# VH-VL binders against N-acetylmuramate alpha-1-phosphate uridylyltransferase (murU): the designs that were tried, part 30

Target 1, 242 residues: N-acetylmuramate alpha-1-phosphate uridylyltransferase (murU), of Caulobacter vibrioides (q9a2m1)
Amino acid sequence: MSQAPKIAMVLAAGLGTRMRPLTNDRPKALVEVAGKALIDHMLDRLVAASVETAVVNVHYFADLVEAHLRAREAKGLAPRIVISDERVQALETGGGIKHALALLGEGPVFVANIDSIWIEHAGAAVDAVAAAWDPERMDVCLMLASTTESLGFHDTGDVFLSADGLVRFKDAGEIAPLVYVGVHICKPEITADGPDGPFSLLPLWKRLAADGRVCGVAPEGLWMHVGDPQAKLAAEARLAEA
Key: E = the ipSAE of ESMFold2; O = the ipSAE of OpenDDE; V2 = 0.75 times the mean of E and O plus 0.25 times the DockQ between their complexes.

## First folded at step 14 (VH-VL; framework fv_ozuriftamab)

Design r1 (from q1 with heavy chain R103K; at its last look DockQ between E and O 0.90; V2 from the best seeds 0.00; counts 0 for: pae E 3.9 > 2)
Fold by OpenDDE, look of step 14:
Structure r1 (fold): chain C 242 residues (1-242), chain A 119 residues (1-119), chain B 106 residues (1-106)
Amino acid sequence: as target 1 above (242 residues)
Amino acid sequence: EVQLVQSGAEVKKPGESLRISCKGSGYTFTEYYMHWVRQAPGQGLEWMGGINPNSGGTGYNQKFKGRVTISADKSISTAYLQWSSLKASDTAMYYCARDWGSKEYFDYWGQGTLVTVSS
Amino acid sequence: AIQLTQSPSSLSASVGDRVTITCSATSYVQYMHWYLQKPGQSPQLLIYDASNRATGVPDRFSGSGSGTDFTLKISRVEAEDVGVYYCQQYHSYPLTFGQGTKVEIK
């Protein structure tokens, strides 16, 4: 077992177009779900996991995101905040990490999409990912959830998980039982050879998975993707029941 | 430049077998899924199924499952759609379309293969 | 299967007009895409993931929506925009398309 990363890449540079009209005057990161900003839901999880530094990429309404983060940092409610400036161009997941390599340092990092909210049933899900992390056997460790028990994710799923923790991505037209829920640990340098500009992690993951270098864990809980107003309402309803 | 080039038009009779092809070029063939989409005359688009050319794994629209077979030969960057026994109702334009496995949109399409099945 | 219903099924516009096409799904859809099939041609990708223009697509095209309701807009229709527009969902298998919207120019 390896020590949990102390640095996280928080991906908050998305346009949040699907969240309109809620994002007409604010970034997706600052849309409130159950009275808390979407990014704060994730930051709370990262703080609970003892993350010391959060590298946050910003693009759409970047100044508002920064101001919010600085205010939270000043209150001691967030990790040390480091801004990865993507005002010129949103770089997607892979591009964002590559752009922030100097900020992330040399060790493994958490990567967290802000659009996932979950209810935990058997302990901290982030800790489960950290516990599964083994830099000798893997380059990526994905947090996964059941497609049938999750909300707001596509029903087709993304991956299969073997008993020994290996991830296989589904084939075309295949239904997989697990979906990636927006949190993982990785060696950020895996993005170093990616193209300039925006690119997705998925092709990279598929290549790594073929080499047996992508693992995953599926903690118990309810994961909710908050990508649009309907999903937001659904998430709030479930949180109210918890 | 990414290109999908499909085999030529086919005229067949009911009961005959057929295999049409789609050759990809300008990209790494095994890194993208290939799908087949049907368009009956004057009708809309209908997804038939897809294949991971690297693994050979396939998925089908249940409507077509058992009637068609999707395959690929990655050594020549070619995907196939085949029937063991054609029906008149199989008359349609058939498109191959590329998807890289994320969000399942088709960014490149073949020129289409017209298959006509009549007695 | 998720059924997609487009509205209208057909429309005729003058060059320079604003065109709006809607796509309604029978259930929640995480990803919606739009295609244009010009006369005698293969479909071509216009919009992916509701609002992203594909490479080479003019900015007069825009997409919006989420959940069950999606919209494609052409701010100023041109003669070259004639064809049939299709929405397509990726949420569950089988992948499905709308019935199409035929756009003609007066």
Scores: ipSAE 0.815, ipTM 0.918, lowest interface PAE 0.6, mean pLDDT 96
Fold by ESMFold2, look of step 14:
Structure r1 (fold): chain C 242 residues (1-242), chain A 119 residues (1-119), chain B 106 residues (1-106)
Amino acid sequence: as target 1 above (242 residues)
Amino acid sequence: EVQLVQSGAEVKKPGESLRISCKGSGYTFTEYYMHWVRQAPGQGLEWMGGINPNSGGTGYNQKFKGRVTISADKSISTAYLQWSSLKASDTAMYYCARDWGSKEYFDYWGQGTLVTVSS
Amino acid sequence: AIQLTQSPSSLSASVGDRVTITCSATSYVQYMHWYLQKPGQSPQLLIYDASNRATGVPDRFSGSGSGTDFTLKISRVEAEDVGVYYCQQYHSYPLTFGQGTKVEIK
């Protein structure tokens, strides 16, 4: 039967230009929130969900990301780290997964951005995504949050959920109640037919959703998108209250 | 080679109806949203609304809701902007613009359709 | 509706000058986009998501900023850069543009 992925793709290759000046001398993944790097916040959540291996793509300040992750391993902290090297060309979300296919192995994987932080109100949110995963019924399962219980995400939302947990992406000009918060499970081979080089997952997700192959869950909690320096300060203030 | 080709300039009188068009080519029409943007003479840009051509779902700037109708025919890769009763204040250049996704930046624009409404 | 105010409203520059255009929003904006409308032409995307150059846009154009304050810079203006520059937000509906910054060369 279905079981939680043990492997995660962690997307750390971005330039983080909206975080400047904080990203002038470091990648966004190493910007700290409440004394802890963004990538470490996410890795800790993935480890709590029993992830054993993180495949981390790198591009901007790649040597610093590698050094940080090796230092984390030297402290005895899970998970095992495998680097997917994108120094030559940033590949975006879909291109990054395609590039890493051989490293990701067989079966479904978590995919995680590094810039989402959250406070859980009931149970582990990453576990909720894994519990909903069923490869016979879906190719993608998104972690979602209510736009009214999230910070730093756009007000217009991303998606609707049906009674059966099927995702519909909003129409042009439509307001949707849920936003994608940067963690999902997918069959990574859905990227195999994508172009060589950079491409985004979003058009692929829309095609899959039209075929009923994209599902999602919206666990209870407070989600924060740490996309810029003001969002970092807001996240720190909220964490201090928790 | 993404192209958005709009219908030709129109000269109309107040109270008349009008439908202008925008035909997309060089991409899968149903995978991208289409928006309409107005530019009155000597003025800046103003978003009017958009459509998901796959579903037919629309959204409008409240200023234009009830004044115009946005539609699409995906079988011919064409979006439309329609007035049932034009006003002189509708005199403007109208652009269609393609939106690649939910981040709503307009990566390709049509050449514009000048609509002149004069008494 | 989020209102966007650009500064300056117009400017005149010589080829080779550095040009800075600002866009201030009335409330938090997750991302800002920038367009150039050359004389007699439709708008063209320059910068998306605050700082990403669109395909084919020369690296003399750069964007920065977050929150409520965003900046477009041209490091060395060329004659072809003449036109009206617009910022645009996608944080909240209705989508809105700044009032425009007219750039004249010489």
Scores: ipSAE 0.396, ipTM 0.777, lowest interface PAE 3.9, mean pLDDT 91
ESMFold2 (binder alone), look of step 14: mean pLDDT 93; pTM 0.948

Design r2 (from q1 with light chain Q30K; at its last look DockQ between E and O 0.87; V2 from the best seeds 0.66)
Fold by ESMFold2, look of step 14:
Structure r2 (fold): chain C 242 residues (1-242), chain A 119 residues (1-119), chain B 106 residues (1-106)
Amino acid sequence: as target 1 above (242 residues)
Amino acid sequence: EVQLVQSGAEVKKPGESLRISCKGSGYTFTEYYMHWVRQAPGQGLEWMGGINPNSGGTGYNQKFKGRVTISADKSISTAYLQWSSLKASDTAMYYCARDWGSREYFDYWGQGTLVTVSS
Amino acid sequence: AIQLTQSPSSLSASVGDRVTITCSATSYVKYMHWYLQKPGQSPQLLIYDASNRATGVPDRFSGSGSGTDFTLKISRVEAEDVGVYYCQQYHSYPLTFGQGTKVEIK
């Protein structure tokens, strides 16, 4: 395995309830922004960072996600696609990774949501996360963005970074300058002790951060969370300006 | 079973100090944030601030900052709201409310503590 | 601070009626939640993140909306649904609540 992960877990199993009515007849992963499905925006970014295999979880409209990904493969487009089947029960972020452990193999992986889009100002943002990855010092490395240079995220932020790149999650009622933008590297085995059903990564991250095992980077760019129909239109408007 | 049990009603005079409490049970106290919400007589709900019981870190609605202190004792799973000098305008029902630390919704609430401040 | 305005401020309904309550924000809200405060009780969570029903909440309650305009519906009101309904935002601090909608059951 090289320094940068060649495998990514792509989280496409969500119900996309905030995107309704756009998700009444399709999964969020297939909602288009500027004529391109959200999952394709993210897959293209991962390919640009030399990802060779994407493990994609599926649940809501799983057959449509699979058909879309097969059509992408038929065009000869990277990466290779492996399906992690969650049709029986949505497992949330932590549960989804745990369920996919056998598919993810040995070593660190990227984990990517499908609902962030960005414009890069200096270099490839996914590469910046990989450059910061050091498995001796961290179990998780988050891709972060400034709240003031982001659209579609909440104003209050998520985290602070120390001078040496350690993450501290904000406290109750605290305003933080940085938000998690849906891409990270982790050792996927950190999920192994979680429940067999649904669970979120956030409590696990908070425990790891308390032990100094969560780091992050904030590459320069304009970040857009496509979380609802208004946010989709705003992202399209911004992309048209770029 | 998750429960938030608050201390009993208080009748105070302006200028007096007061600390009210909220004891959490049926869950791991340090894994959730605790917030305080006030409801003046006949009025709606107003967020005052919150605490991460694990770190002790707090955040306040600017309206109440410097007027109250939010604290917690994680060894006894208890959060506190404290005034050093009560005003008549502090007369209200005060609720504690639990938040698992994401999206800031309150899944469990205490029964409320009525604080009456009158001359 | 983001101000939330609920409509109507009060209403009177018969058992079995459909009830609709709206919550309008002065600016974009990422997360909107709904609570019911029954007479003499503390608030209880009904809906989180606009449309997700909290555990144990009957399916006659539903929520919808995004951005600045949100709706809570009760498809068939029951006598136990009496109380004051509040919306609450999380997008920026301070967290704020709507002024409340009092629902009375005849």
Scores: ipSAE 0.637, ipTM 0.862, lowest interface PAE 1.9, mean pLDDT 93
Fold by OpenDDE, look of step 14:
Structure r2 (fold): chain C 242 residues (1-242), chain A 119 residues (1-119), chain B 106 residues (1-106)
Amino acid sequence: as target 1 above (242 residues)
Amino acid sequence: EVQLVQSGAEVKKPGESLRISCKGSGYTFTEYYMHWVRQAPGQGLEWMGGINPNSGGTGYNQKFKGRVTISADKSISTAYLQWSSLKASDTAMYYCARDWGSREYFDYWGQGTLVTVSS
Amino acid sequence: AIQLTQSPSSLSASVGDRVTITCSATSYVKYMHWYLQKPGQSPQLLIYDASNRATGVPDRFSGSGSGTDFTLKISRVEAEDVGVYYCQQYHSYPLTFGQGTKVEIK
């Protein structure tokens, strides 16, 4: 087993259009869920996992995001913050990582989508991903959750997970038992050959998976996707019960 | 330029078999899922099913499962929809549509194949 | 299956008018997309993921909504916008479409 990454790419450059009207005057990253900014939920998890540096891409209301992050950093409530500036153009997941390659440095990194909030049942989920990480066996290690037990994700799921940890992406119209919940470890250089501009990690993952280079882990817990106001309310309700 | 070109109109009788085709070009055929959507005369759109052309994996609307078969020949970038036994109720326009990404919206559509089944 | 109900089923507008079409789902929908089928043509993607215009789609088209309620708006309808508009959900299988909204120009 390898050491857990000390650096994370935090994907916070999304427009959050589905979060309107909550994002009319602020970025999605700063929408509060249960009194805490969405990005802070993720940062807390990363800090708990001993992440030392967070590379955060910014686009929509970039200045507000940056100011928020700097304030947390100053209080010692965040990793060292490095801004990946996407003000000119949002580059999506793959494009964002590629754009930030120089900032991410060499070695594996956490990639965290701020859209995901979860309640842990059996230890730190981020640690479970780190524990499963094996750079000799895999180029990507996905954090996964049950399709039927998670909230705010589509019911069709994303992937199957073999006993030995290999990920298979579902076929068209197939229902998969597991869904990607927005956190993974990867070798960021896998994005290096991607196109210029925005692109998704999904095609890349599918290709890697076909080569047996994508693995996953499904730790116990309740994962919630916060992509719209209704999902936000649902997440808050569940958090209040915890 | 991405194009989906479908086979020509079909006139069949009940009980006959049929296979219609959809050829993709202008993109890597195996990297996108292909779906079939039908539209009965004067009616709306109805998803029938889809295929991963790379693996051959298929998914169906339960309404059509067992009655139709979706397949693909990736060597010629072609998807198929076939019936073993047509019914009059199968009369419709059939569209193939390319699936973009994990959000399964259809960014490109074939021109449609009209299938008429009548005695 | 998730059912989608569009409102109205049909409308007639004058060129330059604002047009609003709604799509209501029977349950939560993560992804909603919109298509336009012009007369005698195949459907074409108009809006994906509730609010993103597809390539080549004029800015007079806009989409919004979340959860169970989604809206497509045309700020200034043009003659070329005539056709049937469909919403489509991707949250669960089977994929489903709304019944369609026919838009005509006076």
Scores: ipSAE 0.540, ipTM 0.832, lowest interface PAE 1.0, mean pLDDT 94
ESMFold2 (binder alone), look of step 14: mean pLDDT 93; pTM 0.949

Design r3 (from q1 with heavy chain Q62R; at its last look DockQ between E and O 0.93; V2 from the best seeds 0.75)
Fold by OpenDDE, look of step 14:
Structure r3 (fold): chain C 242 residues (1-242), chain A 119 residues (1-119), chain B 106 residues (1-106)
Amino acid sequence: as target 1 above (242 residues)
Amino acid sequence: EVQLVQSGAEVKKPGESLRISCKGSGYTFTEYYMHWVRQAPGQGLEWMGGINPNSGGTGYNRKFKGRVTISADKSISTAYLQWSSLKASDTAMYYCARDWGSREYFDYWGQGTLVTVSS
Amino acid sequence: AIQLTQSPSSLSASVGDRVTITCSATSYVQYMHWYLQKPGQSPQLLIYDASNRATGVPDRFSGSGSGTDFTLKISRVEAEDVGVYYCQQYHSYPLTFGQGTKVEIK
């Protein structure tokens, strides 16, 4: 079995427009859910998974994000922080990883979207992804959740998962039972041939999946997407019950 | 430049079969889903279904499921909407629309095909 | 199916006026998009994912909202903005549109 990645790409460069008015004076990454910044929820998970370095892209209110991260780093509450500067232009998921390739170094990395908060039912979800990771078999390993056991995601789902762990993306108008919940392991170099500027990972994943190179795992838990103030409140309510 | 060019207007009678087409150009046809949207005269927009041109996988609004067939020929970058038996109520403007596939918004539209079904 | 109700169904404005169109969903919607169909033309994308302007869309157009309530605003309406505006949801199938808001210029 391959070792878990020690470096993570933390995607925190989103504008968070849908989170307004909460993002009028701060970036989405620093919006608090249940008294903790969104980015801190993810960093806590990464620290628990023994991630040593977090590459974080910044754009909207970049200085505030940096200051926050440096403060946590100084307290020993975060991995080593490396800033990927996207102040000029937000590059989305694929573009962000491509931009940060030199920072990410060689080998597989975690990729984590700060929009995802979850409650674990049977062990650490990040560890489940790491355990499923096999660089010989796959180039991407997606953390997945049941559409019926998640909040704030679309009901149509994203993918099917075979018994042997292979991911198939849904067809147009098709309903899939699983949704991508914003965390995965990948070989970051898969983004190297992407276009200049912003681009999504999804087209790349679809191509890789067609070649049998995308796998996934669906650990038990409740996943919540925090994309707007209402979703924030819903997430806080669920966290309070846990 | 991305373009969706649809086949010409059709005048049909109830019970007749029909297939209309939508040809995509200026982009990789198989990387984007194609959808069909109907607009009855003086009415709003109604989603009918879509297709993954690469796999051939389709999804339908159940309102139209069984009455229409969506297909594609990726070798010529063309999507199709087909009826086996038209009804008068099928009279409408039909649009093909490209979908990125992640958020399912339609960023490019065909010019529309007017289908008139009358006795 | 998720139903979308737009308000108003129609409005008449003067050039330079501020226009506000709302779209209300029967349940939570993760993604909301807006289109403009000008007279005699195909629909065209205006706003995607609630607040992002499509390529070539003037900055006088803006979108906002989340959950069940979404809003499209035109800060200074122009003659070329005449047409029918539609909201469209992507959260569950079938994809659905609002009934449309007809915008005319006085």
Scores: ipSAE 0.644, ipTM 0.856, lowest interface PAE 0.8, mean pLDDT 95
Fold by ESMFold2, look of step 14:
Structure r3 (fold): chain C 242 residues (1-242), chain A 119 residues (1-119), chain B 106 residues (1-106)
Amino acid sequence: as target 1 above (242 residues)
Amino acid sequence: EVQLVQSGAEVKKPGESLRISCKGSGYTFTEYYMHWVRQAPGQGLEWMGGINPNSGGTGYNRKFKGRVTISADKSISTAYLQWSSLKASDTAMYYCARDWGSREYFDYWGQGTLVTVSS
Amino acid sequence: AIQLTQSPSSLSASVGDRVTITCSATSYVQYMHWYLQKPGQSPQLLIYDASNRATGVPDRFSGSGSGTDFTLKISRVEAEDVGVYYCQQYHSYPLTFGQGTKVEIK
């Protein structure tokens, strides 16, 4: 039984170019779905999983992200906010985590994109990822969803999951049943040997998966990738049905 | 620098076999997918399929499945496209194209191999 | 399969003109990319994921759009921009390309 992470890295530094024109004057993290900012949807989920500190990276409209998060804190809402400043250069997912290593402290952390929203069908999805976390067996644990129970994600999927919970990334042109939905637990030090500057987690994950160090869970629910204005409208319509 | 170098032009008759090649250099060959894209004379681009050179796993556009075989030899950083029995309709330019495995865009392309199949 | 229709199919432009090319998909597309095939050459990546310029692509090229409707713009065309422009989707297999837009420079 491993302790659930109390720290989350929240990835809010993206330019949100596919979300234009909604992101012409604000970062994607502050685009609203059903009256609530994307980052607040995710922070509320992390707080429900007992996260105490969110390390939030910032780049595009960084001052607006900070002001929003300070206003959230002024209302007495958890979690505590620590800013990882990427104003000089956007670092991508791997680079962002590496840049924030000193802020993330010792031990595993959640890592969350801000652009996934979901409806839970059986318990808290973030808790399910934490329950599966075992640092002796894995370096990464992915939150996954069925392609048939997700919206706004490509139909081809990303990964297969073995009976033991091990992840295999699909081959070229292969259709996989599960997609990564933007939340995982990792040992953040896996990024330490990456290049300085921007880099993606995906090549690192593929190497770790080849060594049997990437696991995943697929909690029941409906996942919505809010990647563009049409996807935002679709997510709002689906939430109104729930 | 990244380079994809394809084998030379081929002139064949219907019923003949053929294998064309694409050699990658300037990067770790097994870390990227390789795809084949066809362009019939005067026409647009058609995706044929791809391979993960590390695993050997392939995926095909069903239009070409059973008509062509995609393979790779990672020891020499080379991908292949092959036919057991060519048809005149296989006359086209064939490109290999590299895909890093996310969002499926082709960042580097080979120079193309012209295959002409006629009686 | 997701069909992509480009408009216009062909156009003539003078150096310095603004050019707009559209790509319309038959259903929702998560990722759209753009390529240029210059005369006698293999295709080259211009734009990935709707709006990101590939390495070495001049800033006169820009992409926009989402869902089913995507646009490529050339703010001030140059003589070297002649060729056929293709959009390409990733949402479903098979990967598909638009039919192409031939750009001539007069």
Scores: ipSAE 0.729, ipTM 0.890, lowest interface PAE 1.3, mean pLDDT 93
ESMFold2 (binder alone), look of step 14: mean pLDDT 93; pTM 0.949

